VH-VL binders against Putative hydroxypyruvate isomerase (Gip). Designs and how they scored, part 6

Target 1, 264 residues: Putative hydroxypyruvate isomerase (Gip), of Drosophila melanogaster (Fruit fly) (p36951)
Amino acid sequence: MALKFAANLNFLFTERATSIAERIRLAHQNGFRAVEIPYPEGETSDVVSAVKETGVVVSLVNLAFDKSDDQLRFGSTSVPGSEKLFRSQLDATIDFARQVNCGKIHLTAGLFKGGQESDYTKTYTANLKIAADSLRASKMIGVIEPINKYAVPGYYMNSYSKAAGILADVAADNIQLLADLYHLQHLHGNVSKTLEEYKALIGHFQIAQVPHRHEPDVSGELDYGFVFKALQEFGYDGWIGCEYKPKTTTVEGLGWVSKLGYTL

## First folded at step 1 (VH-VL)

Design S02 (framework fv_sibeprenlimab)
Fold by ESMFold2-Fast, scan of step 1:
Structure S02 (fold): chain C 264 residues (1-264), chain A 119 residues (1-119), chain B 111 residues (1-111)
Amino acid sequence: as target 1 above (264 residues)
Amino acid sequence: QVQLVQSGAEVKKPGASVKVSCKASGYTFTDYYIHWVRQATGQGLEWMGWINPNSGGTNYAQKFQGRVTMTADKSISTVYMELSSLRSEDTAVYFCARDEWFGELFDYWGQGTLVTVSS
Amino acid sequence: EIVMTQSPATLSVSPGERATLSCRASQSVDSYGNSFLHWYQQKPGQAPRLLIYGASTRATGIPARFSGSGSRTEFTLTISSLQSEDFAVYYCQQYNNWPYTFGGGTKVEIK
């Protein structure tokens, strides 16, 4: 399979533009055919315009969130007492995803801020079942992502084993695992065997070098020459999100693509 | 004023490819998307995909993914739709249609191009 | 994909009468308070012509006798005083979800 890459606009082109719409145009201008974006609160119309203007594929949209709340800025899916907010945010995100023809939403979990962890798990599982039904009606997939503690301290969804158990309880084919290789290496390592173990659950990939979350070709813990061959063998045919922090600028760092034998 | 003029009728053998053109005039070519819609004889309309002439970006319906290619030539204000691996069921009139950036509606249509696939 | 169903397949009316055409979507075609549903008219041997967009807004040059209504999944096109030039096939189309889909059409025939 030829691998194909999406620019994650929470990380790429942030040094060039503050608006998501302008970052879409910059990604397109620099050869990207696809993007991953956060829910563009306050600029949804501008983003729809940029997507229509450029013709980029929107491969992933993150769930709408509340920037004013430290816990909820990282999502609402697991947070007890936020069921109504979660439903509202999910509905808004689905409506936006329809406008940009995106079939995949990242259901961000939110932070554990104390209390009983079992209450968070009950809330999370119930909300994912609700999401499965809503997304299925729109022919969409929801993904959940285990995130490491160095990137987001206190993030509720923090383990591949935990994710697998919850996905089994949810029992919906359209709720899948987002395997971010940067987080995977910090959480579990042993990338080849971990990908083999969770293969049936994985519906999306993201990449970055470990430990500093830079480009795939910077010196680090992961051999992306090997990793990309493993992803080809895996048979993944979706867009791979480039969710890394540029070491210098986004454009200066893009040489890894051709260096590793690929094209955008 | 606004016109979309399509190329003439084509007859092709099964397995061949066809390339239909749509020439735009009377407006700024790069300000509007162009969609392609087909219609088999006596049947309804079927959306195939769109192209943004400004960027060259495209979006194709699942049914046509891998068989259809849409391109634009800004120098002559013309959009092309190429359909490969033709089958008898591809026999249809193929229309191009203009869509406004925020309008998401097909306000002007080409006259249609009949493509007949027969052995 | 959203399936668009039009009824009736054929409608026979006399000039001056009211014609009512229905269009049903398999799921909502509304987003952010707007209905992404459009109506087109097609005469034999011609390309379709835009009549109504956003469920109820008449396109430029379309006579007032054409009106659209509805929301979410149920939509209606009404021709209040049918003229001879209105005998044609009418198609509804949703633009809310990829892939964009059309109904099967309603043929309006002279009685």
Scores: ipSAE 0.000, ipTM 0.359, lowest interface PAE 18.9, mean pLDDT 88

Design S03 (framework fv_sibeprenlimab)
Fold by ESMFold2-Fast, scan of step 1:
Structure S03 (fold): chain C 264 residues (1-264), chain A 122 residues (1-122), chain B 111 residues (1-111)
Amino acid sequence: as target 1 above (264 residues)
Amino acid sequence: QVQLVQSGAEVKKPGASVKVSCKASGYTFTDYYIHWVRQATGQGLEWMGWINPNSGGTNYAQKFQGRVTMTADKSISTVYMELSSLRSEDTAVYFCARDQEYSYGYDAFDIWGQGTLVTVSS
Amino acid sequence: EIVMTQSPATLSVSPGERATLSCRASQSVDSYGNSFLHWYQQKPGQAPRLLIYGASTRATGIPARFSGSGSRTEFTLTISSLQSEDFAVYYCQQYNNWPYTFGGGTKVEIK
């Protein structure tokens, strides 16, 4: 198949199971060959077992994070004063990714909560350089994701042009852009030209309809018949993350895949 | 004018079935999911399930599995909720409600029907 | 299922005073960057009305005196200067995990 899709388990199968491990089994049972997962704090061994049992590809793991802290629950990469925490979370995430044979980590930025934004940018750039070295040693890629203010108010990485500038400063081939089309439409729009402008930087795609973040075939701002052709022309050969909230159940909503001429 | 208009009050005997209607107007009927929520007299809200009017797909809360059936008739922009094997504890106001259009992924219930009182007594 | 607990069950507040209503979830109702927690107002004999969605966003037409806050498992609804038309029962609801569940409600009585 020209395009191939991963179930993002922060969003898919949550109506059926509370554990990430069980959501991996459900994704596999329903035809997914790949998954994207958050760092599975408290269930890493169960997740490793589910991955081995099902044979799914883990295409993306999000950086370990601190759910108890409102700023750091969205990542630590940009947050001044969290350098030791970031390194610890990165190391734990790399160790886990190795166990599930995942070659790509989403380096979540964290929230801007006051002070000088330049301090956040300095911290972010320094941490991404450190991440580049650690990831390269493990033959892994890190990705950064511009996220819109309606989904995460105050998220530090909030612009494609800002991301491009930071990636140029980092100057590492293994730190790349995660283009989430739901966020891209809210932040920038003009999908064809935006993909053209940032093509050289993009290493991962995620999809959802705008504005409700539901299935690609629901009524909304994006024509996924056109968008998927654009991704084929782009030449993307990785897994596309299905990071949408099912409008009903995950399984009931899967008809879009075959309707648009693809398979999971 | 976006609105949901429900059928009138019903009185049923224990063991009977009731079918409540919810007629949509002022928007594209097939673009929005409809939920059913009930409320016993003086009690809180209880979610029963949802229907996708476009596909006819449904999902029901565990408590109502095997007793509830939700259907949609596109020709008259109407959703139905049928509850079978009625018991006295099913006496409640039954509401239909629409998923929010501008939720940014949240899917809150933005438009509600006026409610249908179903009384189960002999 | 996620159990939603609201407190207090009844709150008596004089007009013009601040009212704060609490809602607690038995487990997190957050998914990625979003809190799937909504607040509804129900007046006697009427259907519920959406007040706040996503923990903190006011629905269209809702007065500025209503505000929501919180994340994960702890949420609050605040009415900054209570008016006579605010006499109602307020329900929180989570939409993060099936089955979708409501709190037991907080009845706000204006004295």
Scores: ipSAE 0.000, ipTM 0.407, lowest interface PAE 17.1, mean pLDDT 89

Design S04 (framework fv_sibeprenlimab)
Fold by ESMFold2-Fast, scan of step 1:
Structure S04 (fold): chain C 264 residues (1-264), chain A 120 residues (1-120), chain B 111 residues (1-111)
Amino acid sequence: as target 1 above (264 residues)
Amino acid sequence: QVQLVQSGAEVKKPGASVKVSCKASGYTFTDYYIHWVRQATGQGLEWMGWINPNSGGTNYAQKFQGRVTMTADKSISTVYMELSSLRSEDTAVYFCAREVYGDLYYFDYWGQGTLVTVSS
Amino acid sequence: EIVMTQSPATLSVSPGERATLSCRASQSVDSYGNSFLHWYQQKPGQAPRLLIYGASTRATGIPARFSGSGSRTEFTLTISSLQSEDFAVYYCQQYNNWPYTFGGGTKVEIK
């Protein structure tokens, strides 16, 4: 099983370009065959052009979001009172994903900002059921991602067990778990057993070294030599998102790929 | 079994609006985008835009921006294309077509067409 | 916008003979290893009918005499042994770039 890697453009090439379209070109120029991108509000046509010009695969698009609101810039899926906004953002994201031939959307949860957490859970579950139907019509998968409190304080989806319970309630085969190994290590650790426990739910992987979220190299808590062999045995055939903060520049940090015996 | 059935011919005056319907049957209405394509008498095909019946999301060719509105009614599995500020050059047969998503986005089924005549 | 040019505008062919239709795009219509180029047949007074998608894949129910080939900017539709029901106008379409454009059509008529 050969592993294949996507550049997450929220993190990679940000030191070189502010536009997502230019970061797509930079990823392509530096050997990446695939990218993960945020919804490119204000530059959707430029991004579509860059994708078609380069031929990169768009392996994941994050849900459209409201940059002006601190709670909603992290997503709307769980936020009570944002049901119309969530539907609008989901529809925009699906329409964009189809233009770039992307089959997978990250349904970002948003922040818990007060009130009853049970209201957020009800909203989240209802919105995921709506998303399951909309995504199925487009042959797309939605993924939800438990995120640790050091990366995003107050993020609603903050536990693998919570995610599993919600996915069971949603009961849709096209709503799956995004296992980000950086977040997984902070939230649970015990990577082998955690991956085994949630294996049936996982539809996407992302990687970064712990604790600083830098390159997935030998300098940190996770043994990526071991982890990558585990992912090969897992049988995952999708793109693995490189969602890490370069220690210096993106290009200078790419040595981990060949050092661990892989190619982009 | 898949069918797209369009409304009947329309005759309009310049400056008027026309609303053409396309009723889908034989499949799950919300699973497929519907495109609108027009054809002037003896001329080629011209793409106008698409609608996602699930969301109501739309995308229009620049030529029709500000004049075209596409809508969908899930309860009767029908999409509509409304063209305003009609001109004589809008005289054409208007087709709806179903798009296959998942690979290559081709149009597998088409409506029978609706002739819209704009004359004074 | 990508301009799609079809040639010839009219092709006169006898029944049983081979017809070859050309479609040229002003820029590449290939992405992700696929050609976003489709062929439709339209008979007088009828809606268009899908023949070939992705440059070379026959749609369901389309006879084997229809074949498509090509990549990037140059595409061909071939009818190996023209039957009476094949006299029609044929359109190519690109779906690689918005807005999605059609060629001007090639009319295949009896000689």
Scores: ipSAE 0.006, ipTM 0.466, lowest interface PAE 12.3, mean pLDDT 90

Design S05 (framework fv_sibeprenlimab)
Fold by ESMFold2-Fast, scan of step 1:
Structure S05 (fold): chain C 264 residues (1-264), chain A 121 residues (1-121), chain B 111 residues (1-111)
Amino acid sequence: as target 1 above (264 residues)
Amino acid sequence: QVQLVQSGAEVKKPGASVKVSCKASGYTFTDYYIHWVRQATGQGLEWMGWINPNSGGTNYAQKFQGRVTMTADKSISTVYMELSSLRSEDTAVYFCARVGYSYGRDYFDYWGQGTLVTVSS
Amino acid sequence: EIVMTQSPATLSVSPGERATLSCRASQSVDSYGNSFLHWYQQKPGQAPRLLIYGASTRATGIPARFSGSGSRTEFTLTISSLQSEDFAVYYCQQYNNWPYTFGGGTKVEIK
């Protein structure tokens, strides 16, 4: 089936606009039918308006976060002592996701900042079980994402093996793996075999070239002509997040889509 | 068939805590959320939060965060709502109500009879 | 939070007449093709009772004289041929957005 692409607005159109609402309009104007967005703190009504006006699909919303705290700015799901904050942030995120008709939330883990890692794992597992329940009522899924140390030093969810073990302990159909191919290549490599190994757990894909996190068609470690064929064979029918840093501008870099035989 | 039966009326001093129970029967206890909704005399309905009896997971309205705790005991099919640091404005009838997990069952189909909590100085 | 506004606050209607109650949401309460807007009836000293869910579906045991309509932000509860037992306060409630909110209620009193 044809691959479908979403603009990740933490990365795309940031050179054009500071507001998420305006980046939604820019993504739409440039041919995107779908977007991935962070929780739009201070902009929720503007973002809802932009989604309604453009008709874009919101394919993924990241968990609400505390931008004033360096540990919690990357999520609260794993952070001991932040259990009440996590529940509040999750509920706000579900509320917002429903307003924009988004069925998928990225449950960002937060940073490991010392203490016992087992305390983070216990907190994370307990919070994911709570999230599974909250999301089920709305027919939503939550995804967890292993992230490499070069992108986010100290990020708690830093391994595919660790993710698989935690997902087994959570034992919820609606908590799944976000396979970001940029992070996957840095953490694990062997893309074809890794996708095969974790196939049953994967509920979302994101793409970027390795090592510099640029467009799929820039020179790098991954052959995206081949990788996209692998994703088609995988049978994934959701939106693939374009979570890359434009080499120049977002619009100037979009030629890879048609060059590789796809449409937005 | 389906019943939610709540504990009796309570009178408390400001600063105290109150714990209200809601006993479920006539259905599979772990298949439904239990929500708590309160109503001051002659006033409207105010949502407080919910508990999932299956997982023990909870979700509280921001206004009650830090003062409310909801728990569930599967062995006796009972949920509890504890509200601490009571103020006079907490004087209200407190209702439990069940809500289905499935999309499209997200309405309060059965309610407890209510528990009057009076906070007097 | 979504603010639910009901009007009128009080409605006096003669038996056999039609009562029309309005509920307005500050933002859309629709998701995935469904309206998460429900109506409850409350009589003095009693718990609320579900009347209508999903804007327009009658709950089990609710007489046909009760009907609901609307979408997004504008909703109506209609009671045709009002009966004496319909004296009550009626609340609309949205379940689309946390925190889940209720309207202030419309008191229907028999004229």
Scores: ipSAE 0.000, ipTM 0.396, lowest interface PAE 18.3, mean pLDDT 89

Design S06 (framework fv_sibeprenlimab)
Fold by ESMFold2-Fast, scan of step 1:
Structure S06 (fold): chain C 264 residues (1-264), chain A 120 residues (1-120), chain B 111 residues (1-111)
Amino acid sequence: as target 1 above (264 residues)
Amino acid sequence: QVQLVQSGAEVKKPGASVKVSCKASGYTFTDYYIHWVRQATGQGLEWMGWINPYSGDTNYAQKFQGRVTMTADKSISTVYMELSSLRSEDTAVYFCARTDYWESGDFDYWGQGTLVTVSS
Amino acid sequence: EIVMTQSPATLSVSPGERATLSCRASQSVDYEGDSYLHWYQQKPGQAPRLLIYGASTRATGIPARFSGSGSRTEFTLTISSLQSEDFAVYYCQQYNNWPYTFGGGTKVEIK
């Protein structure tokens, strides 16, 4: 099988364009067939236009968020007292995803800001059950992502074992694990064994080199020559999100694709 | 009835440019991508690129970068493919074809082809 | 880029016989359970005509004697009882990976 790569536009082409719509055009112009995007608050119609113009696949949309709040900027799914906001943001995200033909939403957890962690877990599990029903009605999948403390200090969903326990409690086939290899290496390591342990739960992959979250080349802690072969052996046939910080410019950093024997 | 009708045969000298047209009818012009595919005499099919008639956005195969330009005129439902700096090896039949990018990507309707001959 | 290889280059068959054409991709052309592989028929002086899309679905108006099968990298076009109008060149094409590529073609000719 051939691996397929999506440009994550929260990280790629940010040096060239402020708007998500223009980053979609830049990704397309540079050979990407797919993109991952944040919910494009204030530019949803421009993004829909850019998707139609370019014909790119939108492989993942992140949950709508409150940019004015430091906790909720990182999602609302786990945050006690934000249940109505979560439902509103989920509905808006599903509506937008339908307009761009995206079947997968990243249900960002939000930050743990103190208090009882059990209150966050209760809120998170209840909201994921609500999301499972809403997404199923729209024929969509939701994913949750364990994120390391160096990237997002205080992020609630911070462990693969915690994610597995919560997914078991939610008990919905359309709520799955997003395995970001950059976060996985920081949180757990032992990539081959970790992928096998959580294989049944994983519905999406993202890539970046460790430790600095740059291009997935062979210069770093992860051997991406080996990792990509492992993803092929895993049988993953979806889009792999390129969620890395370019060392210089996005375009200058694309040499890893051909060097490792792949195409976009 | 969906139809793509191309302009007539062209004879050009080396170094010249050629502009081939493809007029669409029987469907909403801006809902489908138009691809260009060429075929040298006795050879196989070679993909050149596509245009989105809605936006005017294009993607070209690397081999043709810098020499090919695709444009669309919505007012007359026509796509153009211009190839510059012509060489004898550009002698070929050039086809336009329609696809829905979001579906299977099959070329369900084709133009009849335009023979471009490059000779001194 | 994905290289598409067709075999044989030329196939000589008599009317009424079965023809089997092969197409191999250098990498998988499948995505989420679907194969982005299409078959076209081309007669001399004519544009190509879509026969099969998605490896196995007959296009509108294509006779039942044409069938496609395969997945991932290995695909087959079968003509079960070849008729005089079926003598043509057949091309496979992948639409899974940019740039989009065609096979070199198989010429089906009369014995």
Scores: ipSAE 0.000, ipTM 0.398, lowest interface PAE 16.1, mean pLDDT 89

Design S07 (framework fv_sibeprenlimab)
Fold by ESMFold2-Fast, scan of step 1:
Structure S07 (fold): chain C 264 residues (1-264), chain A 121 residues (1-121), chain B 111 residues (1-111)
Amino acid sequence: as target 1 above (264 residues)
Amino acid sequence: QVQLVQSGAEVKKPGASVKVSCKASGYTFTDYYIHWVRQATGQGLEWMGWINPYSGDTNYAQKFQGRVTMTADKSISTVYMELSSLRSEDTAVYFCAREYSGYDWDYFDYWGQGTLVTVSS
Amino acid sequence: EIVMTQSPATLSVSPGERATLSCRASQSVDYEGDSYLHWYQQKPGQAPRLLIYGASTRATGIPARFSGSGSRTEFTLTISSLQSEDFAVYYCQQYNNWPYTFGGGTKVEIK
């Protein structure tokens, strides 16, 4: 079965357009059949129009966020005292996801900015249980993503082991692990064994080369010829998010797809 | 098992407001969106908007923006649709409908019995 | 908004005959290979009832004589052997683009 790829529009086509709606059109023009997008604050209607116009699949939407607050711009799910905000943001995100027929939401955790970490864990677990119920009504899946400290210093969800423990406590089949290979390599390495260990929890994949988060075919720590074969053997049939920083421009970097034997 | 029961018929004068209720039973009230659809006498169906009973978030068709308000009361599993500045053209049967939302499809699986609102001077 | 047009407005059919109802969208209601088109049946004095969703899938409890087909902009509802309880108004609905729009309806009446 051939792998299939989604353009992550928080990273791809940003050098060409500031609006998410225009980046959707650019992704479509350049052969992408699917996209991953942040919640499109202030342009939801335009994004819905661009999705319908192009026919792209929206494979993942990130939780709505408050970009004016340093802690909350990375999500609200773990942040004590933001429970009402989290519910509001989740509902807005589900509503938007429904409008673009997206079945998967990334429940971004937010930053740990001091205090008791156990309070963040209690808030996170409670909010994920609430999210499980809300998402189930729409037949949607929520995913949580361990993120490395070089990409986001202080990010609360920073370990695969921590994620596994929390997912066990949440005990909901529709809350799953997002395995980003760039973050996985920085956090744990040993990619084959880490994927094997967490296989039952993983519901989504994203890719980028390590250490600089560029295209899969640039020189680096990961052999994507090997990694893509591992993902095929894993049996993953969803869209793989291309969440990398173009080394030059998005379009100039797309040669890796055919070079590695795949199509978008 | 699942039921949506609406309030009774209303007669209103032009310029008045009407508030129609839709009481849900037989399922978890906060798990499903409720839509409102109206039908003028001898005419087709017209979608008005939806409400998420969990959050209270709403979405209205542009034609009704500024005149319609949808609310939900979780304590009695009831959704309300209030339409203001009534005109004779608002004479219609108003239906609430529950949205089944799956990954592939969204459709209306259960409907209320309808509420006739008559606007006449 | 997408305009939904149903034809004919009224269809007179004898019991046991085949009824074919058409629904046309002003632009495609397909998304990602799926048709976001649903059919509802409404009897006088009653609420609408879901018949077909996704252009061709029968809803639970709907008899096999009802079938749907079509894609993009052209859709058909067929009742293969019309029974007395099938005399009703039938509405198509697109659920691809906000606002969600209905056709004007086709009234199926006894000949």
Scores: ipSAE 0.000, ipTM 0.388, lowest interface PAE 20.1, mean pLDDT 89

Design S08 (framework fv_sibeprenlimab)
Fold by ESMFold2-Fast, scan of step 1:
Structure S08 (fold): chain C 264 residues (1-264), chain A 121 residues (1-121), chain B 111 residues (1-111)
Amino acid sequence: as target 1 above (264 residues)
Amino acid sequence: QVQLVQSGAEVKKPGASVKVSCKASGYTFTDYYIHWVRQATGQGLEWMGWINPYSGDTNYAQKFQGRVTMTADKSISTVYMELSSLRSEDTAVYFCARDFSYGDYEGFDYWGQGTLVTVSS
Amino acid sequence: EIVMTQSPATLSVSPGERATLSCRASQSVDYEGDSYLHWYQQKPGQAPRLLIYGASTRATGIPARFSGSGSRTEFTLTISSLQSEDFAVYYCQQYNNWPYTFGGGTKVEIK
């Protein structure tokens, strides 16, 4: 009952609308009070209008990215030589987040493509320190997310231990861990122990069933009846991103919410 | 008028450390990154790293990792570059330079006069 | 690391003549239609001075006789009618890939 859910619009309502603005209206129409959105390049004003019209909470915005570049479409934060681009994308994302009253940005890492991995780690750490300062000035939080290789081959931020080490080096209260349970299960498993180990670093949760990234009540590796009780015991009071691929349609799949004893 | 004024020439023994200063004036010190670039005798320019004077955050070229430290003192609008474990090949003129946005591009628009560091046995 | 190669190493010209300086990158320094390539002028005993940024845009106060062109890996700096104050070493720099690298320089000297 205590848990609150946000529709991740990169995954939900995609079968009904191509624009993010229209997916915001659809999420609201179907009972969602909050959404997570990618940076809406080319439609920022339409998205601002949809947010104002519906009154939804924007709980997370992903960093602006370059759709035309294979490495940078997954972010710029770790990519050596991208300091100028990263600062530009961060500034644009902060400005947009301010317009939609969103206090949290996912600092997407980008892909590892050649060279020394240590160069990516140095770039990533330096850029996260820059982000900490810029976000603090705007009273915002940045989150980093370990992502599995089946979802994004070559993604730089691919380990919880790597994330913890980097967060220790950054040493900023406003840069935190995004624990996506779909990715966590693929990367490490041992959900209860992993959540316990990284508890102090976690600032955001996302959910999907493993292995096919469908609704929480679909047959799979994770028992969401247990997992949701664990999140309640964790004391998490933020919005939980529903970042799953509907097995049929978004609306037909929403029965898990009431079935597990929750509301949107 | 924007100015970056660096400390005077230094002569050091191999294995010593050197700390070069760069004092900024004519602009808001914390609004711009400061880069350090060196030029060995008879050689071209080599980028060493940058510091954000507002946060104190730094980014160093891999070649200098473990030997270079950049710091900023907001109270006197001064950036420092300290290079340790000096070798003869570190003999160079060291420049600080301001990184200012010209719209979609950043460039090193103002430079310090340079500081000659000589490392000799 | 991107290696920047400048040619020629030395160019001897008389006042009033045209000078063309080349800069080659070992891989592209372009990103989404923009070239992260800058040109600097350095006179003996002085700090470098920004001339051109983004391959072709003159920095503030730089005379119109200086022009830049090129994309991806091949860039040119042109001085259309050299004046006595233009005799200097010119460096290109890429700002697209960390670490940021400079060319070896082209010395433009009086004939």
Scores: ipSAE 0.000, ipTM 0.382, lowest interface PAE 19.0, mean pLDDT 88

